# VH-VL binders against p78833: the designs that were tried, part 30

Target 1, 198 residues: p78833
Amino acid sequence: MSFPASTHVYIAKIIGKKGEGDKILDLLSKVNEHVLKSEPFTKTYYFARDAKNPDYIFGLELYDSKEVLENSHKTSNPFLAFANYLTSTHAPLAEPLQLLNFKVVDGHLDKDNLGPDAKDYVLYTEYTGDSATLKQQLTVNPKADTSLIIHSLDDPSLYAVVTRYSKSGIEPGPAEISGATSVSQQVIYSGVGFLNRP
Short names: E, the ipSAE of ESMFold2; O, the ipSAE of OpenDDE; V2, 0.75 times the mean of E and O plus 0.25 times the DockQ between their complexes.

## First folded at step 11 (VH-VL; framework fv_patritumab)

Design q3 (at its last look DockQ between E and O 0.69; V2 from the best seeds 0.64)
Fold by ESMFold2, look of step 11:
Structure q3 (fold): chain C 198 residues (1-198), chain A 118 residues (1-118), chain B 113 residues (1-113)
Amino acid sequence: as target 1 above (198 residues)
Amino acid sequence: QVQLQQWGAGLLKPSETLSLTCAVYGGSFSSYYWSWIRQPPGKGLEWIGEIYHSGYTDYNPSLQSRVTISVETSKNQFSLKLSSVTAADTAVYYCARERYDWGYLDYWGRGTLVTVSS
Amino acid sequence: DIEMTQSPDSLAVSLGERATINCRSSQSVLYSSNYKNYLAWYQQNPGQPPKLLIYWASTRESGVPDRFSGSGSGTDFTLTISSLQAEDVAVYYCQQYYSYPYTFGQGTKVEIK
């Protein structure tokens, strides 16, 4: 299904100190409960752990617009509790919080409505290069359960791709793009969040 | 009380570059997209493109090869350049504010007539 | 591109009577996930920029008189002026904002009969 032009994609990289991943996810679980109950404008709210470090949390979020992210989601009490923890004197983060803003270029989030599963193979890849080349060469993989191509609002040279396969044994690497560099991160669904609203 | 004030050259020869600037007064510049729209005399409206304060743009594909929209965020200004103009580019050009990033336009400049000699 | 087509091109209505303007889109502008129609209506007096009247197909912008109303869904939309006033003589445009490029209808001129 196509996305309206206003659709906003938010990627969160939450680099927790050793042992902090569970608390971060517990607070995000409370935010997710609020999202499901009160935020029909939040279409995806998906959290995963880095495959190599379980205290590094990856977030994929889709909103009907950036306006509702900023003025409605980020003003909710469960979100403020989460944000207060991250900036508290406990200092739970090993690195500063990274929040990345994107527009949708093309793709799909859950083509067969399977829902996220911890057994899914999920890869997040950032591409840096010539914007016109990346826009032309990055293509949706119709065989993937998730294949989402996004373009940064803040850095025109930055594109990203989220791919997900629910079938075991499928672990493709990132596509090669002439003249571009890429960085990939495998993540594992945490049990917190959703790809399509239930 | 948001106001958009626009200016630029109104008379061009074929092959020249159209250049217009719009300044935003009385409101926030960030959080909104800023648009250019044109209207040939006696005809309808054509969306040219839009820009976010970060520099992110989207353009009408019919004009994409010739158009550049840019921002000067510190001055709350955004600009339109349209290269290689012809008589078909004769129009009133409007700047406008998009309501956040939703796509509809809630404040408009007064317009600038740009005439391209034939 | 989503093409927007208005009918009629011009309309003459007596003062105090109802004016009805239609707008059709070549593709649906209804987003199934939020049930919103990405459609706006504008009024343009001669020599003036357009002014926003209606957004989300049926939501009136603040300060717009309640004689203006919008209806419809998907591909078929209507702007209604329930009792035409002298100041309502203008050209009216619909606009979709579902997909880039954003597109406008060709306009409907409303005159006093």
Scores: ipSAE 0.765, ipTM 0.908, lowest interface PAE 1.3, mean pLDDT 93
Fold by OpenDDE, look of step 11:
Structure q3 (fold): chain C 198 residues (1-198), chain A 118 residues (1-118), chain B 113 residues (1-113)
Amino acid sequence: as target 1 above (198 residues)
Amino acid sequence: QVQLQQWGAGLLKPSETLSLTCAVYGGSFSSYYWSWIRQPPGKGLEWIGEIYHSGYTDYNPSLQSRVTISVETSKNQFSLKLSSVTAADTAVYYCARERYDWGYLDYWGRGTLVTVSS
Amino acid sequence: DIEMTQSPDSLAVSLGERATINCRSSQSVLYSSNYKNYLAWYQQNPGQPPKLLIYWASTRESGVPDRFSGSGSGTDFTLTISSLQAEDVAVYYCQQYYSYPYTFGQGTKVEIK
């Protein structure tokens, strides 16, 4: 199932202080409660830990439009409180937040068929190169639960591929494309009550 | 209160490159997506492509190989280039604002007639 | 691409009477997650750019008279002018913005009978 063209992807890279991963996810979960209740145009509010470092948090947020992010989510009191805390001297962060804006160019996201014990694995690949070539050489794995090809709004030369796998197995990511540069990151989503609407 | 003013050459020969510019007044340029649409005389509307202030673009596949949309954020302007024009590219070209990035167009330029003839 | 087809191509209606324009999309433009139809209607007068009338299939743009209304869902949509006025003579277009590329119907010319 393809998202509408207006769909806006917000990626967060959070580097927590040592041992602070659980705290960060807890704070995000609280914000998610507001999202569930009051932000109907938020499609996905997922956060995961890096497969190698539990204090490195990866966020995948999908909104029905840029307006939803800017005038609904980011203007909400829970978000503002959260954001203010994360910019304070008491924040559980080792590095400043890295936030990236993307546009969906192809893909789908489906969690409806996952069981309650399902564990989510996400392969995130940042990619610079020709979009047509990327699309041509990328093969969507039929075993993947989610696949997104996104184009960065912050850097028009940057593309990203997000592939989500179930606990049953993590399949290889997309192959390298000649003449392009890519970076891959694998993360594991924890079950802390994050949003993924049908 | 938002106004779009557009300009460019209205007469081209085949194989030349169409070049149009649109300037935005009375609104936040960085808050919205901006589109180009064309309309051949007596015919319907064709969406050409869109651009964000960062330079992100999306084009109609039917024109993608010939179309380039660019932006000058400091001037609140965005431009359209269409290469290798033929008679089939004769049309009134409109710049327009998308309401944020939803995709419907709430403000339009007055249009620029571009005629391609030998 | 999503193909948009309007019917009829032209319509002649007496002043004060109802005008009905139909628009069909080749695939659904209803997003199941937010229950929104990504469908807009425009009015275009000669020598003028299109003017936004309706978005989300049924929401009137500010300043649009109440006699204009949009309805429908999924693949079938309708623009209705409840009581045609002289200034309503124009060409009307539907547009989907569900997926790239955005596409328009071929237009319906509304005239006074």
Scores: ipSAE 0.467, ipTM 0.838, lowest interface PAE 1.1, mean pLDDT 88
ESMFold2 (binder alone), look of step 11: mean pLDDT 94; pTM 0.958

Design q4 (at its last fold request DockQ between E and O 0.92; V2 from the best seeds 0.88)
Fold by OpenDDE, fold request of step 14:
Structure q4 (fold): chain C 198 residues (1-198), chain A 118 residues (1-118), chain B 113 residues (1-113)
Amino acid sequence: as target 1 above (198 residues)
Amino acid sequence: QVQLQQWGAGLLKPSETLSLTCAVYGGSFSSYYWSWIRQPPGKGLEWIGEIYHSGYTDYNPSLQSRVTISVETSKNQFSLKLSSVTAADTAVYYCARERYDWGYLDYWGRGTLVTVSS
Amino acid sequence: DIEMTQSPDSLAVSLGERATINCRSSQSVLYSSNNKNYLAWYQQNPGQPPKLLIYWASTRESGVPDRFSGSGSGTDFTLTISSLQAEDVAVYYCQQYYSYPWTFGQGTKVEIK
């Protein structure tokens, strides 16, 4: 199955102070309940912990468009509560919040509809380099149940790949792209969110 | 009310570069994608490409090697360049607003006829 | 690319009668996840740019008369003018916006019989 061109991918990098991960995920869980109930335009709302830092929360979100993200999702009360917490006087963040906007280039996500699993490793890799080169060299892995290639709306030189092998014990590794730099993050499902709607 | 005004040279020689600009009035420039579409005389419509306020572009593969779309957000303007023109590039060129990022076009410029002749 | 094919190329209809235009896509423009058809219809008068009539296959744009309606799903779509008026003489185009590049049908010219 191919994604419509309007599909918007939202990547959230939330680095909490020590011990803040649980609170962040609790709030995101409340947002997720609202998404499931009231946001049919949200295809994916998936949150995971960094494999090395439990307070580093990674978010993968897919929407029918950026318009529904901005005008519907971000206007919901649970989301506003979450956003207000992050900017509160409590100052739960160890580093500035990173919210990245992407378009789908190619690929698939949870193609067998197996759902998220804490036993699986999800690899998020960012590639920086010549846009034309990256577009040509980045390829979808058909053996992975998740192999999603995305291109940044904000930085034409930035691409990213999300990879998962479901229920195989295989740890995905980043592809080497000549002439590009890459940074990878391995994450594990937190129990909050979904890859496809239940 | 959103209005699109477009301008540029309407007569070119073969091998020259087509250059058009579209200015947007009465709306939020950063909330929408902006497209160029062309229509040869008496023929149908061909989508050329689109641009977002960030500079993100997507082009029709049929024209990708010759097309450059750029944006100047401070002026709420975006431009089209088409290099190495031939008679086949003779058409009315339209700038248009895509409704947010959905892909259908709700506001159009009046069009600019560009004729390529030796 | 998704190819869009309209039929007929031209149509002559008497005033007050029904006009029907068909549009077929070479691939489905229905997204299974949201059950939306990424299909639009436009009206173009001579010397003017196209005007948006219908989006999501069946939703009328604001200001469009009720006599215009869109139907269909997947690969087959129809634009219907229930009672043709003189001002409806124009060329009509369908467009898919499911995948890049955006593509249009070749157009259907509607005239008064």
Scores: ipSAE 0.936, ipTM 0.962, lowest interface PAE 0.4, mean pLDDT 96
Fold by ESMFold2, fold request of step 14:
Structure q4 (fold): chain C 198 residues (1-198), chain A 118 residues (1-118), chain B 113 residues (1-113)
Amino acid sequence: as target 1 above (198 residues)
Amino acid sequence: QVQLQQWGAGLLKPSETLSLTCAVYGGSFSSYYWSWIRQPPGKGLEWIGEIYHSGYTDYNPSLQSRVTISVETSKNQFSLKLSSVTAADTAVYYCARERYDWGYLDYWGRGTLVTVSS
Amino acid sequence: DIEMTQSPDSLAVSLGERATINCRSSQSVLYSSNNKNYLAWYQQNPGQPPKLLIYWASTRESGVPDRFSGSGSGTDFTLTISSLQAEDVAVYYCQQYYSYPWTFGQGTKVEIK
């Protein structure tokens, strides 16, 4: 029911040039195949498109620890093939790759084990403010299918929340936090990846 | 081979601030969490808190209001400050390496006895 | 906080005989998703810092003699010294690393009888 303290969350923001989204997702589907077969330590490997830019790929990844992300996932052949494409002379990215490291504060990923769907309403929100205030005021929504609160390893003022609702017509905005600023991004499941291992 | 060397003042008066430093030799600093643990004489172990090279910290709630752990990554050092000490803070203080980010502690410093007069 | 309780507080064992130390956690330290127990054991000889013996409940750290073994799951754990040696006179601690804060048992002192 709960996450061990070692659980590591990785948020990937992969902004491809026009037309690159499909190729990026195709390579990620090959990495996902390897993850399912060979990486029991990878608990979430979920990829979505930005709701307004189909070539902007959003990734939500959970690992048993940062150690297995760095020493096992990132050293696998399918991952290296993907990483080599992104850094190749083809230059498929419109903006530098953003990879963000977080710890879990609280929450859940797929409450009723329904799996991700392209019809889900999914919101990723970053909050910047006083760390103690954010930790105190951000709360898990027990009615959401996903409600995950995470805290940056690299920026103590940065928290993020992932919310997902599978029911039609439920599209709440981000929670308002006194004294904090927020930036939200709606994403749409791409068909690549999973929230809970099947 | 990893070695942890620690230093700081061993005798304090009540209300002063405890300050200890731990230097890491012979290994990677950036891959691991770094912990402080204390042990009152003849008693058990209490985890104080830990820090990652990025400055990310987690503290024992029992001490959180008085504790600051800091990192100086360019020197492979991390430090402990504990404010407003009393005789109850008399203990041997250890620095230790957490095995990556898993939570168990695989290398320990030799300890520093800090005595707070009553 | 996950409380860690050891028993007994003190144990006297003849050289070459088996020593058994128990550790109980107030909450499970087993993560069912990876089937690992987030439980470690440490040895502290007189005047020395603690030394890691066992992690994941049953995995020996490199250089630890095979007379040390760990077992148990969930909330109940055991450290066994199969044939006590003179250098094994120490205080032994269990530690959970499932949830912050990390917590230790109160210690078990092992002596030669």
Scores: ipSAE 0.786, ipTM 0.915, lowest interface PAE 1.1, mean pLDDT 94
ESMFold2, look of step 11: ipSAE 0.760; ipTM 0.904
ESMFold2 (binder alone), look of step 11: mean pLDDT 94; pTM 0.958
OpenDDE, look of step 11: ipSAE 0.531; ipTM 0.850
ESMFold2, look of step 12: ipSAE 0.712; ipTM 0.901
ESMFold2 (binder alone), look of step 12: mean pLDDT 94; pTM 0.958
OpenDDE, look of step 12: ipSAE 0.872; ipTM 0.935
ESMFold2, look of step 13: ipSAE 0.753; ipTM 0.908
ESMFold2 (binder alone), look of step 13: mean pLDDT 94; pTM 0.959
OpenDDE, look of step 13: ipSAE 0.870; ipTM 0.936
ESMFold2, fold request of step 14: ipSAE 0.771, 0.735; ipTM 0.911, 0.903
ESMFold2 (binder alone), fold request of step 14: mean pLDDT 94, 94, 94; pTM 0.959, 0.957, 0.958
OpenDDE, fold request of step 14: ipSAE 0.932, 0.917; ipTM 0.960, 0.954

Design q5 (at its last look DockQ between E and O 0.75; V2 from the best seeds 0.67)
Fold by OpenDDE, look of step 11:
Structure q5 (fold): chain C 198 residues (1-198), chain A 118 residues (1-118), chain B 113 residues (1-113)
Amino acid sequence: as target 1 above (198 residues)
Amino acid sequence: QVQLQQWGAGLLKPSETLSLTCAVYGGSFSSYYWSWIRQPPGKGLEWIGEIYHSGYTDYNPSLQSRVTISVETSKNQFSLKLSSVTAADTAVYYCARERYDWGYLDYWGRGTLVTVSS
Amino acid sequence: DIEMTQSPDSLAVSLGERATINCRSSQSVLYSDNNKNYLAWYQQNPGQPPKLLIYWASTRESGVPDRFSGSGSGTDFTLTISSLQAEDVAVYYCQQYYSYPYTFGQGTKVEIK
């Protein structure tokens, strides 16, 4: 099963101040409550901590369209309040919020088949290179819960692979591609975790 | 109130490169995806590809090897190039706006007839 | 690719009578999560570009007369003109935009009987 072509992926990279990770996730959780109740075309609203630094937070958001992001989510009062806070001098951020827009080119996310004891891990790999080569050399692990290949709307030369693993299915990640530049980041979804559309 | 105006050469010889440009007026160029569609005389419609203001593109696999869609955001324009044309590429070519990125097309250019003949 | 097939290829209907055009997709264009059908209908007059009539299978575009309606779900869709008018003589196309590449039906020519 694949997402519709209009599916829009929104990636957030949040660098929190030391010890502020929990606070950031709590704030995001409040926004998520609004998403669940009032944004039916928001499919995924996931937030996780970096595997090495709990104050580094990674967000994976899926919308049915860019219109949903721009005219529903970003115009909501809870989001605006959150965004204004994060841009204030009192924000719990060590660096400015980084947001990236992507288009799905392959894969899917399935959050409905996770067991109650499942621990979520996400491998995010940024890739700069030839799309055809990427698809050819990437191997999707069958033990992974989900895998997305996405193309950045902000930088047409940038691709990314988002692979979700259960605790028992964690693997090192996709193989390196010769002649390409890649950056990998592994995150653990905990606390707020995945907020999924039923 | 959105208008799409398109132009380009309408007569080509085989193996030449088709080149068309579409200019957008009366709307936000960066808020929508933009597509090219073609229609051979007396036949149906074929989606060629789309582009976003950032330069992101997606092409019909049937034409991907020959198609290049580009964008000039500062001018609110996007262009189509189709290389190695044959008689089979004879068609009316339309530029169109997708409503945001949903995929249905709500505004169309008037079309440009491109004829490929020796 | 998702193949779109319309029926009939041509249709002659008397003025004031109902015109019915069918469109079938080779696979479902219904997204179960949002329960939306990624299906549009267009009207094309000679020498003119297509005009959007219906999107999401059943939502009329602004300015489209009430006599036009879309129905169906999954793989089978129908465009209905409840009372054919002279200006409705045209070729009609369905389009799926569920997946790349976007694809169109072969078209149905509607004429006055």
Scores: ipSAE 0.554, ipTM 0.854, lowest interface PAE 0.9, mean pLDDT 88
Fold by ESMFold2, look of step 11:
Structure q5 (fold): chain C 198 residues (1-198), chain A 118 residues (1-118), chain B 113 residues (1-113)
Amino acid sequence: as target 1 above (198 residues)
Amino acid sequence: QVQLQQWGAGLLKPSETLSLTCAVYGGSFSSYYWSWIRQPPGKGLEWIGEIYHSGYTDYNPSLQSRVTISVETSKNQFSLKLSSVTAADTAVYYCARERYDWGYLDYWGRGTLVTVSS
Amino acid sequence: DIEMTQSPDSLAVSLGERATINCRSSQSVLYSDNNKNYLAWYQQNPGQPPKLLIYWASTRESGVPDRFSGSGSGTDFTLTISSLQAEDVAVYYCQQYYSYPYTFGQGTKVEIK
């Protein structure tokens, strides 16, 4: 899928206290319902659990523009209810909410429009290194159902890649990039959200 | 209304570095991308690049090796450096506001003619 | 790079008559997922910076007279001035903002016949 230059990517890392993952996802399910009905500008709204800790929630979100993220999505009633829970006196988070802003470098989200599945192998990898080297060496994997390369708006040394394989037996690790360090996280689709609008 | 005021040296010798600054008045600096565009006399427009208030930049690949765009967020200013100039770099240089991050340019500076001598 | 080509390069039109300017992109600037054409039109009066007229191919910027309209989709676009006024003597540029680098057409000079 070709992306306009205005496309804005949001990576959410929601580190819930023990037992909080289900409630966080329940609230996100209500936001997702609103996104599907009212936010044609939200092109991806995908939530998953960390493969090792079900209370750590990973979000991949794509918007036509940062403008609509800030002025339309984040001002909606279901989003405000979710945000208010996260900042409530209940204090459901073990760590402060992490919201990372990226531009698309290259890639595709759901090549064959199969939809996300809990059986998918999904890997999120952050790369830190020389920006020009990372831009040159990170490449789209045409065999992956998701292969998305993104570059941080706030830290020029930070790139990330999301890869997803729907076929069993395909579980490649992160690409090795000379001169860069990487951190990877396997995630499992939660049943909340979508990669391409249905 | 938003105003963009630009300044810098207008006469250069070959191999020198072009340096221009644009100051933004009457609007938010942090919500928008900020662009540089040039126009050789009697010719069309060429997008040079843009910058976000965080310092994130995108450049025209044709100029990438010679261009640096920078921000001074505390002053609501952004700047253009173009190194190793030649006569081909003679142009009116404009700063402009991109409407949020959409890519089209809704406010323009008045322009600065930069002449590179032979 | 998406190349933008305008036609004609120059156009002479009598006061009160219609002026039509065409712009063609080398690749589609329509994003099918949001059904928007990432195309703008600018007017540049002599000695002035460009001024935004139209964005999203057909949306008129605030303060732009109704005689200016934009149409087209994908790769073929038109700017129309329905009844030319003396103040409309200018060079007109189309611009794509679908992908980097942003690129402009070469310009169309509109003059009074």
Scores: ipSAE 0.726, ipTM 0.899, lowest interface PAE 1.5, mean pLDDT 93
ESMFold2 (binder alone), look of step 11: mean pLDDT 94; pTM 0.960

## First folded at step 13 (VH-VL; framework fv_patritumab)

Design u1 (at its last look DockQ between E and O 0.88; V2 from the best seeds 0.82)
Fold by OpenDDE, look of step 13:
Structure u1 (fold): chain C 198 residues (1-198), chain A 118 residues (1-118), chain B 113 residues (1-113)
Amino acid sequence: as target 1 above (198 residues)
Amino acid sequence: QVQLQQWGAGLLKPSETLSLTCAVYGGSFSSYYWSWIRQPPGKGLEWIGEIYHSGYTDYNPSLQSRVTISVETSKNQFSLKLSSVTAADTAVYYCARERYDWGYLDYWGRGTLVTVSS
Amino acid sequence: DIEMTQSPDSLAVSLGERATINCRSSQSVLYSDNNKNYLAWYQQNPGQPPKLLIYWASTRESGVPDRFSGSGSGTDFTLTISSLQAEDVAVYYCQQYYSYPWTFGQGTKVEIK
């Protein structure tokens, strides 16, 4: 089944200071509990750690629309507690928080509802270039458990691809796209969140 | 209350470029997607495309090669250009607001009749 | 593209009687994850833009009289006017907003018999 056009993809890049990753994930875990119980409009709430930096937290979130993200999710008490921590005098962040907005171009999440695992290989790649060219060349990988192509609302020249293989031992590599620059990040499931609701 | 006002030339010759502008009053421009829709005389509705304040666009594939939708956020305006017009492009053109990013249209301009004639 | 087909093309109903308009989509516009139908209904008077009546297949827009109701799920939908009034003479359109591009039914003209 294809995603509704209104589906809003929210990418969070949270770079904590040394040792802050666990506290950040603990707060996000509390948000996740609330999402599971009270936010049927949240399809995906998935958090991972950068493969090289455990304090770099990557978040993939999918909502029925941006409206429910702004007016419902961001108004929840657990979210506000999380946001307050990030902006507190403790100053837990090593870099400014990045919150990116996307729409779904094509793809699927967690094929056959396998669920995320810490042993999974997950690759996030951003492509920058001509929009028409990127749209034409980026394709869904049918062999991957997760293969999601998204287009930035903030920068029309920016696309991203999320690829996941579960327990297969296959490490996904970025697709080579002519005429575009790419930056890839390998991430590992943190134990917090879901790709599809359990 | 949100109001949409639209304007542009209503008479064109074949091969010319249609150009319309829509101005938004009384609401948050950056919170919603904005669409263009057209209706030939006595016929149904055809969605042309949409734009977000960032410049993100999505077009109807039937018109994609000829359509450009642009935005000027400082003026709360967005515009439609349709190149290489023919008699088939004769229609009332509407600008409209999508309710947030859901896809249904809750506020409409009054429409602009564009006639393509030799 | 998802094709939208309305029936009938025109309908004549006596004042105070029920008017029923049907709309069919070529593909389902029901999203299983949230159980919502991405379907809207509009009313258009001559020389006026369309007016939103119903969204999510069955939710009335603010200010819309309760004699208007929407029903259906998946691919088959219905707009019902329980008691037709003189001001209800118009053309009615259904619209899907599940997938790009947005598409409309061809319209149903409602007249007084």
Scores: ipSAE 0.849, ipTM 0.929, lowest interface PAE 0.5, mean pLDDT 95
Fold by ESMFold2, look of step 13:
Structure u1 (fold): chain C 198 residues (1-198), chain A 118 residues (1-118), chain B 113 residues (1-113)
Amino acid sequence: as target 1 above (198 residues)
Amino acid sequence: QVQLQQWGAGLLKPSETLSLTCAVYGGSFSSYYWSWIRQPPGKGLEWIGEIYHSGYTDYNPSLQSRVTISVETSKNQFSLKLSSVTAADTAVYYCARERYDWGYLDYWGRGTLVTVSS
Amino acid sequence: DIEMTQSPDSLAVSLGERATINCRSSQSVLYSDNNKNYLAWYQQNPGQPPKLLIYWASTRESGVPDRFSGSGSGTDFTLTISSLQAEDVAVYYCQQYYSYPWTFGQGTKVEIK
């Protein structure tokens, strides 16, 4: 699927204290209900748990533009309830909330419209290096169910890749890029959210 | 309302570097993309590239090897540099605001004629 | 690159008569997911910078007279001036903003006949 240049990608890293993951996801489930009902401009709203720590929540969100993210999604009542919990005196986070802004470079989200599944192998990899080299060497994998290449709005040296394989036994590591460093995170679909609107 | 004021040298010799600056008044700098567009005399419009306040850029591939767009966010300014100019780079250069990140241009500077001697 | 081709290159229209300008893109600029055409029209009066007239193919910018209208979808678009006024003597450009680089049509010059 070709993305208009205005498409905005948001990566959320929500590092919950021990035992907080379920509550964070419960609130995100309420936001997701609002997204499905009222936000046709929200193309992807996908939440997963870190494979090693279930209280660390990963979010992949796509919007028609950054404008609708800021002026429509973030102003909704369910989102405000979620945001208020995260900043409450209960202090549910072990680290400050990270919300990362990206543009799409290339790729696809759910090319066969299979939907996300907890059995999917999902890898999120951040690459830091020379921007021209990363843009040239990072390539879409047409065999992956998700293969999305994104470039940070805030750090020109930062690219990221989201890959997803729905077939069991496929667990490739991150691609090696000459002169770049990488960090990878395996995540497991939480049951909250979607890749393509149903 | 938003106003764009632009300035820079109007006469260049071949091989020099074109340098223009655009200052933004009367509106938010941080919510919008900022573009440079050029128009050779009697010809149409060519998009050069754009920049976000964070420094994120996109360039027309036809010019990318020679173009740098930069931002001075503390002054609400953005700039264009075009290296190794030739007579083909003679044009009126405009700065413009993109409406948020949607891609269309809702406010334009008055233009700066840049002439490259033959 | 998405190429934008306008027709005609130039036209002469009597005051009060209709002017019609066509724009064709080499690829669709319609995003089916949001049903929006990523197409804008600009007016450039002599000696002036371009001015936004229409965006999303048919939405008139604030302050633009209602004699200006845009229509079309996908690859074929039209700008119509229903009753030409003297101040409408200008060059008109279409622009796509679906994908980088942003591209403009070559322009259509409107003159008084």
Scores: ipSAE 0.761, ipTM 0.906, lowest interface PAE 1.2, mean pLDDT 94
ESMFold2 (binder alone), look of step 13: mean pLDDT 94; pTM 0.958

